# VHH binders against Mitotic checkpoint protein BUB3.3 (BUB3.3), part 5

Target 1, 314 residues: Mitotic checkpoint protein BUB3.3 (BUB3.3), of Arabidopsis thaliana (Mouse-ear cress) (f4i241)
Amino acid sequence: MSGDRLEFENPIEDAVSRLRFSPQSNNLLVASWDSYLRLYDVESSSLSLELNSQAALLDCCFENESTSFTSGSDGFIRRYDLNAGTVDTIGRHDDISTSIVYSYEKGEVISTGFDEKIKFWDTRQRESLVFSTDAGGAVGCVTVSGNNLVVCVDASMHIYDLRNLDEAFQSYASQVEVPIRCITSVPYSRGYAVGSVDGRVAVDFPNTSCSSEIKYSFRCHPKSRNGRLDGVCINAIEFSPCGSGTFVTGDNEGYVISWNAKSRRRLNELPRYSNSIASLAFDHTGELLAIASSHTYQDAKEKEEAPQVFIHRL

## First folded at step 1 (VHH)

Design n01 (framework vhh_7nfr_2)
Fold by ESMFold2-Fast, scan of step 1:
Structure n01 (fold): chain B 314 residues (1-314), chain A 119 residues (1-119)
Amino acid sequence: as target 1 above (314 residues)
Amino acid sequence: QVQLQESGGGLVQPGGSLRLSCAASGFTFSSYAMSWVRQAPGEGREWVSSISGSGGSTYYADSVKGRFTIARDNVKNTLYLLMDSLKSDDTAVYYCARGYLEYGSFDYWGQGTQVTVSS
């Protein structure tokens, strides 16, 4: 176990779904199945806000320092005024909404749901829903990098150009060849790093026709060290934003490992956390790593402890 | 080979109760989270409830909180859904699924059991 444990006035009672740092500050969002969205100021080590949303929260994102969004188990997309401490619904999916991201380039919220829809929301308009399209299958994870939206369906990346949503997505088969569990964009690159349900990482460059960049995949989390029969799932993957070429992975057995992307060399392994790693987030400097030690419903061979969030200094 | 078999559905009056069961085989049941998902006529699938492998954590859709209880018996390899205060809107085919909602990770599904709430 590494890092400073965050203290909350009301303990986190259910699984942590997502950790998100602000792109410009050390304000951290914590979205959890206990229906709370929490805002934590890491610099002052204090809880800034705690809002009950009346539904399990499955993902969250920042628009700016005063506005955030969540996707919920009830299908609702919620907008939070972080200064006023209020929450409103802006729309919904026809089924559970599993992912939400903000596109700074478009100024739009983008969500996916179990209804296999991708919905685009512009809160500057009276009617927030501006576009809806089919994802092409069950969505496992989503990321936005510049003008590209990447939606993962099984082992494939569906890439949408946010400047021209009238065009069909480009399909790219990942090197992992098993379901993609998590995805992140590679800083200063057109690449994406993905983690799989069987412990593999791939770094893929789907839109690169002439590149010096090398695609690769490898098993980064070995078969279970703790007797897990179905192997190890990579629940979280994040690249350091500082351009060091390092990334971190978190698995369902509580291991957080840092890697050098170019050499594919393991740099460090943190002391094991008591629960699965549910989410990882770098702050905007790359100097801090937020770690959610939380059950994910697949921790039957591990002791299930209350969810905890740690800040590790790199 | 993984097998999931639901039972316990039927016709019930509004305000009534039913207990659904799911018999699991072909895998180490206690090592996996389990879920209930339903599909009403003409509608998409709706997640209802999930339970961790140990049974230590349970989660519910807002529409069923306070009325439904998910439980498991890891000795019998059986998942349960106890449904109280049934409403006409609960009419659906109920599916047992291996996995959890948070990441859309359901790799095996049962054949479903029909629940009809009407007079």
Scores: ipSAE 0.000, ipTM 0.195, lowest interface PAE 16.6, mean pLDDT 82

Design n02 (framework vhh_7nfr_2)
Fold by ESMFold2-Fast, scan of step 1:
Structure n02 (fold): chain B 314 residues (1-314), chain A 119 residues (1-119)
Amino acid sequence: as target 1 above (314 residues)
Amino acid sequence: QVQLQESGGGLVQPGGSLRLSCAASGFTFSRYAMSWVRQAPGEGREWVSSISGSGGSTYYADSVKGRFTIARDNVKNTLYLLMDSLKSDDTAVYYCAKDYYEWGTFDYWGQGTQVTVSS
């Protein structure tokens, strides 16, 4: 294992669902199935907030330094005042809400759920729900990049133009051809990097009329797992924000590996973590990587260690 | 209208050198990354090299690294590929390509220039 382990007043008692750094600071959100949203100041190495939300939290995002949101197992979308340490509900899905992202271009929070809906929320309005549309199937993961919202359904990307939500989504079949588990946008590009349940990564360019010479897929195999032929679910994928063309993957066996997107070469492999890697997040500078070593909903084997969060310095 | 015109290909012996040129027009050349892509007979396209709009960053396929140099002249709107220590496996049609968002997604291609490396 690598990195400094974060210490909390109440130990994490259930799986970590998501890690999110603030886009402007080293403030880190930790959302977990034990119902806590935690805010950690990585710069000062101090816990800023622990707030029990009374439901398992499945995803989180920042609006700004003082406001964040979560999606929950009870379907509720919660808004947090990070300075006051308070939480309120702004609305609800008709089933478990699995993903939540913030669109800075639109000024809205966007959530998805098992009800196969995509819901758009504007907290400046008296009634926060401003729009709802169909996802076209069960949503595995979501990302937003500029004016594009991408919702992954099985092996396909459903792409929405945030400037014209009355248009039907465009469907794009990913090069992985198996269910997509995680997605991230490629910096300075209209591309997306996806990780699959069987250990494949693809870089895909939906909605372009152009040919692409780097549209590809490959299997991620750790060297320290030498002799294993089967792929392992990739739970997390993130691009370095500094434009180096480097991305990292975190898999269900506890490996964190960095890759060069252009050459498709493994750059570095961290010493194996004791649990699956549930989530990864770069800070705004790309100098820090937050790593959640935690059981996932796909983990069929008992693990002995409690969930842990580490900060690795690049 | 975007136009790309390659030149400089030809027959060369193994170990020889060639310089390819691509004249670009119809867009603000200095603001776009440019690439060289090649295609051998009966095979798919293979990315060779890319250069950022300013020329400050260059990237090479492992098969050509140390032998090829990509360069650009933003005053003349011209892209270059300097090819040293040529091998028979370098035989291909070489295309100049305008990058669409820097990740090898290309919106315009030239007509290509043939490079043949044989004894």
Scores: ipSAE 0.000, ipTM 0.132, lowest interface PAE 16.6, mean pLDDT 82

Design n03 (framework vhh_7nfr_2)
Fold by ESMFold2-Fast, scan of step 1:
Structure n03 (fold): chain B 314 residues (1-314), chain A 120 residues (1-120)
Amino acid sequence: as target 1 above (314 residues)
Amino acid sequence: QVQLQESGGGLVQPGGSLRLSCAASGFTFSSYWMSWVRQAPGEGREWVSSISSSGSTIYYADSVKGRFTIARDNVKNTLYLLMDSLKSDDTAVYYCAKGLYEEYWAFDYWGQGTQVTVSS
């Protein structure tokens, strides 16, 4: 395993769902199925906060250094005051809420759930829910890039213009042709990179008129090296904010591989982690990579070892 | 140990032609996609062309389509790039790249490169 293992006041007792760095600091959010949202200061190597939310947490995001949000297995969207160490609910989905992101352009929280809804929340209003629309199916993953919201439904990306939510989404079929498991934005809002359930990555440019940016797809993680009959799944994909077109992928067999998107070259493979890679996050400088080694409940017989979070220095 | 060795580069005038070769060893050449990637001075790497393991599927970058031809010889473990109607914009170091499994756009091994200079 590569990197420094993070130590928490209480051990993480269930799957890690998401790692998120602050866009301005080395503060790291760790959301997990054990109901805790943890805030870790990676620069000082210290746990800042550990907040029990009373439900498994499936995704998290920052609004700013003092405010974060989670989506939960109970459908509730929670807001955290990271300075006061308090949590409040701002609303809910009618079923499990699977994803949450913050749109800095709108100043709104955006969540999805098993109710197949996309809900928009403005916490500056007395009633936080401002808009709700149909996702067009079961949502696997979500990203926001500038004025575009992308919701992955099966093998397709449903693209919404945040400036005109009355307009129907644009459907874009990804090159992977199997369910999309994870998504990230290509820098400068130029496109999207997706990871599939069978080990493939596709980089797509749905609205480009520029011929110099050529879409592509490839099987980036080998068919199982460790006897998995159903193959490998790309659980996490993230672009470095400072690396020139560098992105990283993590699979359900514990492999983390880095890639250069411009050259389409594999750059590095970290020594195998003991459990599936559940989440990856770059800090705002791109010099640190946070890695969650955790079961993901994708395989009924998956080994349930204690989850671990590592910081790898690039 | 995977090895890829490019050859055939050199100085050529605009409108001229060159034939690049890549000798592959240390892996089952006939089982992998192979590609050419180039890097112009001061620029990032640009994918040029890919060919499937059997040679039946071929892709080209729009900038070279109709001018370049990729080919392979699985008996000799050699990849080729035939470059016609060369332009000054084709000036670059050309790399032979081994593909990942069945896909053509990602590579796990690169050769040392061969310099192609197109100049009057």
Scores: ipSAE 0.000, ipTM 0.207, lowest interface PAE 15.4, mean pLDDT 83

Design n04 (framework vhh_7nfr_2)
Fold by ESMFold2-Fast, scan of step 1:
Structure n04 (fold): chain B 314 residues (1-314), chain A 120 residues (1-120)
Amino acid sequence: as target 1 above (314 residues)
Amino acid sequence: QVQLQESGGGLVQPGGSLRLSCAASGFTFSKYAMSWVRQAPGEGREWVSSISWNSGSIYYADSVKGRFTIARDNVKNTLYLLMDSLKSDDTAVYYCARDLSYEGYYFDYWGQGTQVTVSS
């Protein structure tokens, strides 16, 4: 394993769902199935906050340094006051809420769920729910960049223009044609990259005419090196925010690999982690990578190690 | 309140059969993928099988393919695992789990488990 292990007051008792760095600081959110949202100050190497939310947390996002949100297995959308150490519910989905992101362009929280809805929340209003629309299916993962919202429905991408939510979404079939497990935005573009359940990455740039318009897919992680019979799944994919054209992938066998998006060449592979990689996050500078080494219940033939979070310096 | 309750475990001889059941309550069972996961004494958890919400997608671990059958009854809110040709290596506590990934990747609720012992 690589990197400095984060120390928590109480150990993480169940799978880590998501790691998110603040866009302006080294504050890290850790959302986990043990119902805790944890805020860690990576700069000072200290746990700032640990809040029990009474439900497994599936995704999290920052609005600003003092406010964050989570989506839960119970469908509730929760808002956290990170300075006061309090949590409140602002609304709910009719089923599990799978993903949550913050749109800085709209000033709204966007959540999705198995109720096949995309819901928009503005906590400055008397009633937080502002808008709800159909996703076209159960949503597995979401990314937002500028006015571009991309939601994954099985092997298809549904793209929304946040400026014109009255128009129908644009649907694009994934180049990998198998279920999509994770998605991230390509910095400085309308592009996105997805990771599949069979170890492939696909990158697409809808409606662009720039040099980065080249669409591609490739088998990013080799077939199982550790006897996994259902194959290798890419659980996490993230682009470096510093414009280096680098992205990282994490698989269900504990491998983290960095890539050059332009050349599609492998740049580095970190020493194997003991558990599956559940989530990856770059800090705002691109100099730190947070890594969640956590079992995802795909293959537990070997003894499970407790969930851990590491900070790797790039 | 979500609850998953397994039953049907017990002692069987090698080559025998068992049928496990999982009664689900507190959620809309017909909208979720469901999985069976087992844990043998002194070992970690091993995913066994998954079934999608409509039974359109079914997956098995290679160790149980051809011997185990997963099924669901959305009217009765019940998940089943039919185990044939049992081997001593199948001895484990079997857990029913609600699957958020559709394919055995993320589980948010587990039953208490039912013990299966394969011994002469």
Scores: ipSAE 0.000, ipTM 0.221, lowest interface PAE 16.4, mean pLDDT 82

Design n05 (framework vhh_7nfr_2)
Fold by ESMFold2-Fast, scan of step 1:
Structure n05 (fold): chain B 314 residues (1-314), chain A 121 residues (1-121)
Amino acid sequence: as target 1 above (314 residues)
Amino acid sequence: QVQLQESGGGLVQPGGSLRLSCAASGFTFSSYSMSWVRQAPGEGREWVSSISSSGRTIYYADSVKGRFTIARDNVKNTLYLLMDSLKSDDTAVYYCARVYSEWGTPYFDYWGQGTQVTVSS
């Protein structure tokens, strides 16, 4: 294990779903199945806010320093006033809402759910729901980069142009050819890095006509069992926000590994964490990496230990 | 039905040479660009070289430029990699891959099973 362990007044009592740093500060959101959204000030090493939302929280995002959102197991999309310490619902999916992101280009919150819908919310208008469209299947993960929204369905990327939602999505088959578990955008490019349920990473450049880069995929964290090679699910993948071309992966066995995207080489492996890696987040500078060591409800677990969040300094 | 079968790997001393072959079947070989990609133990896949469908346009990774030569025989449906001045760092499984381009972005849609190259004294 590596990094400073975060201390909370009330311990995290169920799985951590997502870690998100503010795009402008070292404020960290921690969303968990124990129904709490926590805001932690990493610089002062103190818990700033802890709000019970009355439902397991599956994903979270920042709009700005004073406003954040979550998606919940009850389908509700919640908005948090981080200065006032209040929470309100702005709408809901017809089933569990699994992912939520904020589009700075549109000024809208985008959520997905088991109802196979993508919903767009603008909290500045009287009725928050602006638009709803079909995801084309059960959504595994979501990312937004510029004017592109990518929704992963099984092994495919469904790409939406946020400037023209009247057009059907473009479908792109990933090189991993098994369900995609996590996705992140490649900084300064039109590319995406994905992690699969069987331990593969792929870097793909869907819906781009200008890339000269060669795509690749590789097996990240294989393991052997009963003489057979079994893959290990990659739960988290994140690019460093600086122009270094470095990304990190976190897997079901508790390994955090950093990679160079251009050379396709393993750079560093942190000492193993006691539980699966549920989420990873870089701060806005790329100098801090937040690591959630926590069970997940996506995969069967042999042993579960109490959830912990660590800050690793790079 | 598309099949790529590599051969020619083996154990070789540093400074030695090997010639890899890839037999292609189940598609019109002469219509596709082809590549060699390698994977060293514990490492990700590294692109090595690509050759256009006609053989006129060839690219090499900086790590192998001047030491490796890619070639193809469109009559025999075979891709080759001639490896000279081998180094211990060249130890890897070498894969033959078919290049496909979609919207200007190249990707690999079919892979062979690989052939092991071990450079050791």
Scores: ipSAE 0.000, ipTM 0.091, lowest interface PAE 21.1, mean pLDDT 81

Design n06 (framework vhh_7nfr_2)
Fold by ESMFold2-Fast, scan of step 1:
Structure n06 (fold): chain B 314 residues (1-314), chain A 122 residues (1-122)
Amino acid sequence: as target 1 above (314 residues)
Amino acid sequence: QVQLQESGGGLVQPGGSLRLSCAASGFTFSDYYMSWVRQAPGEGREWVSSISGSGGYTYYADSVKGRFTIARDNVKNTLYLLMDSLKSDDTAVYYCAKSFYDELGGRYFDYWGQGTQVTVSS
């Protein structure tokens, strides 16, 4: 393994779902199935906050340095005051809420759930729920880039224009042609990078008529190196925000690999982590990579070792 | 922490029926998907069935569809698997799991119980 291990006063007692850096600082959110949302100050190497939310947390996002949100196994969408150390609920899905993102362009929180709904929340209003629409199927992952919301259903990307939600989403079939597990936007481009359940990456450019944008797909992680019969799944994919054209992938066997998007060449492979890679996050500068080594229950034989979070310097 | 306790297994002849139960504690039972997963001797674990927190959605492996019924009692915090028309291939240890059913390629499980043995033989 690589990087400095984060130390928590109380250890993480169940799977880590998501790591998120603040867009403006080295504050890191850690959302986990043990019901805690943790805020860690990576610069000072200290735990700032630890809040029990009464339900397993499946995703999290920042609005700003003092406000964050989570989606939970109980369907509730929670808002956290990170300065006061308080949590309240703003609404709920009719089933488990699996993803949550913040749209800076709209000033709204956007969540999805097993109820196959996309819900839009504006906490500036007395009633937070402002819009709800159908996702078009079971949602695997979500990202927001500018005025585009992308919701992945099976091998397809459902693209919503946040400026005109009365218009039906546009469906785009990804080049991976198998279920999409994770997605991220490509910086300074109209593209999206997706990771698949069978170890492939594709870079897709929906809504482009320009042939200068290069679409591709390739097997990013090889077939299992450690005798895993369930195969290799890319659980996390993230682009460096520093404009180097570098992205990283993490798989269910504990491997983190860095890639050059233009050449499609492997740059570095970190020493194997002890558990599956559950989440990856770059800080706002691209100089730090947070890595969650955590059981994901994708492999029925996976040992339930204590989850660990590492900070790797690039 | 989460505690799951399975019961109801035993020896039954082909064509017979069994009802498995799982008593759950340590979490808000009605807010989670629950699943049954089995493991035959010398083999890996195989997902059998899942039920949503409300009970409104149920999912079954093709090998058991039409023969098994998953059910839950959210007042008693108990999960059930009703197994009809049992076959020798159903012989396995059956585990109760707090879970998410991911129709897109994965089945995510949190905390497995001790298991209950089901043997189908003449």
Scores: ipSAE 0.000, ipTM 0.236, lowest interface PAE 12.8, mean pLDDT 82

Design n07 (framework vhh_7nfr_2)
Fold by ESMFold2-Fast, scan of step 1:
Structure n07 (fold): chain B 314 residues (1-314), chain A 122 residues (1-122)
Amino acid sequence: as target 1 above (314 residues)
Amino acid sequence: QVQLQESGGGLVQPGGSLRLSCAASGFTFSSYAMSWVRQAPGEGREWVSSISYSGGSTYYADSVKGRFTIARDNVKNTLYLLMDSLKSDDTAVYYCAREGLWGDYESPFDYWGQGTQVTVSS
């Protein structure tokens, strides 16, 4: 394992769902199935906040330094006042809510759930729910980039124009023909990188026709090195925000590998972590990588060790 | 040992047709996406087409859309490129390439064939 292990007042008792750095600071959100949302200040190496939310938390996002949101196993969408240390519910899905992102372009929270709905929330309104639409199937992962919302359904990317939600989504079939597990936008590009349940990465440009660009996939993580018969799943993929072209992938066997998209080179493989990699996040500078070493319920695998969060310095 | 062997290249007149084949051995062909990449004299490599491991999804460069068709036969471990309405600009060595196993992002392909020459000339 590499990196400084984070210490919390209450140890993480169940799976880590998501790590999110603030886009402006070294504040890190840790959302976990033990019902806690934790805020950790990586710069001062101190726990800033630890809030029990009464339900397993499946995803989280920042609106700003003082406000964050989570999606929960009970379907509730929660808003947190990070300065006051309070939590309120703003609305609900009809089933487990699996993903949540913030659109800075719209000023809205966007969530998905097992009810196969995409819901849009504006907390400046008395009734926070402003729009709801069908995802077109079971949503595996979600990202937002500028005016585009992308939801992954099986091996397809469903692209929504946030400026006109009355239009049907555009469907783009990825070169990976197995379910997409994770997605991220490519900085300074109209592209998206996706990770699959069988260890592949695809880099795709669904909203542009560039005749000299290569559209491809490659096996990012090798077939199981540790006797796993169901294969290697890429649980997390993230690009460094500094424009270096560096991205990282994390798999269900505990491997974190870094790549450079500009030079098209594999850069490094970190020493194996004890659990699956559940989530990865770069800080706003790209100099720090947060790593969640945790079982995930998506593969029904029992945990070998307690969940841990590490900060690796690049 | 992984081997990819192309065949079917040759001299053809503009507007003509050609079928390229790539025989694969030494690995489980049905588990890998496959691609065709070409290189014209004095030029860099240009991606032409890709096909998913099942054959259910196909992708094409804009320069060949509507003219070329990629296909595979997972029983015969063979990749195909059917080329119609050939133009002089299609003159190149055509390579069969396998999706990378271990992830070297310098190349998304970990194995290449020796190539087959396609010349489109009057």
Scores: ipSAE 0.012, ipTM 0.303, lowest interface PAE 8.8, mean pLDDT 84

Design n08 (framework vhh_7nfr_2)
Fold by ESMFold2-Fast, scan of step 1:
Structure n08 (fold): chain B 314 residues (1-314), chain A 124 residues (1-124)
Amino acid sequence: as target 1 above (314 residues)
Amino acid sequence: QVQLQESGGGLVQPGGSLRLSCAASGFTFSNYAMSWVRQAPGEGREWVSSISGRGGSTYYADSVKGRFTIARDNVKNTLYLLMDSLKSDDTAVYYCAKGPYYEFWSGYSHFDYWGQGTQVTVSS
């Protein structure tokens, strides 16, 4: 095991869905299927808040240090006042809402659901829902980079221009050619890194004709080391924010590996975690990596153990 | 609206076979792990089997392993349970359940939608 294990007032009793660091501090959100959103202050090593949301939480994001959002298994989008310790619902999808991100350029929270909708919410308005559009299929993962919203449908990226939502999305076929499980933007680049359900990573540049950007894909995690016929799924992929060109991947067998994106060289493999890697998050400095060791419902054997969250210092 | 419609149950003698079907509508079927859950008279619900959204991963309760096979047809939006070597202990109402994620096995307590069920009775 690597890293310091976080201690919570109530142990996490069901799968961790997402870890998110604040963009400005060492405050960490932990969203889990046990209905709790937890806020942990990594700097002081203390649990700041623990809020029961009445539904399994599938994704979370920060707007700022005092406001966050979650998407839930009940379809509800929830807003949290992190200073007051309160939660409100702002709207709902017609099916499970699987992803949520905040757009600083728009000033809106953006969610997707199994209703195949992308919904845009502005909490400054009396009625928060400002726009809804078709995702073009079942959404596996979502990211926002500048004025671009990217939703992954199977092996394709559907790219929306946040400045002109009246235009249809642009479709870009990823080099992985199998369903995309996770996505992150490449810092200081117009690119995206994706992880696939079969252990591959691709770095793609859908919005550029510039010759300085090199597309590639490779099998990042080997075929199962533990006899799985379906292979290894990359559940999490994250770039270091410090501009080093380093990214990390986490798989459903408990392996966390760091990579140099330019050389495509493996830099480090952490000692195997006891459960699947459900989520990874860098803090704003790139010096800390949060790691969720949790069942992901990809393997029934894992659900008997309480999830754990670790902070690995780089 | 989400709808799950089970069929194929009935009365069968011990050692017999049945094939259960679940027709799904109102959601993108291939995006969801699907499960079979049963409830015997006077008992709580018992998870029987699950299949991932693409059908690559299957899971079985120890009581049915080797006797039951779960399968899906994503073109027809249909889930199946093939039941061989049936025992009197298999007598129950069988429910089709929608999971929260297409690739994720989930315990039945976290399933969002249940069908109306189909009765399976194993007796001489």
Scores: ipSAE 0.011, ipTM 0.317, lowest interface PAE 9.0, mean pLDDT 82

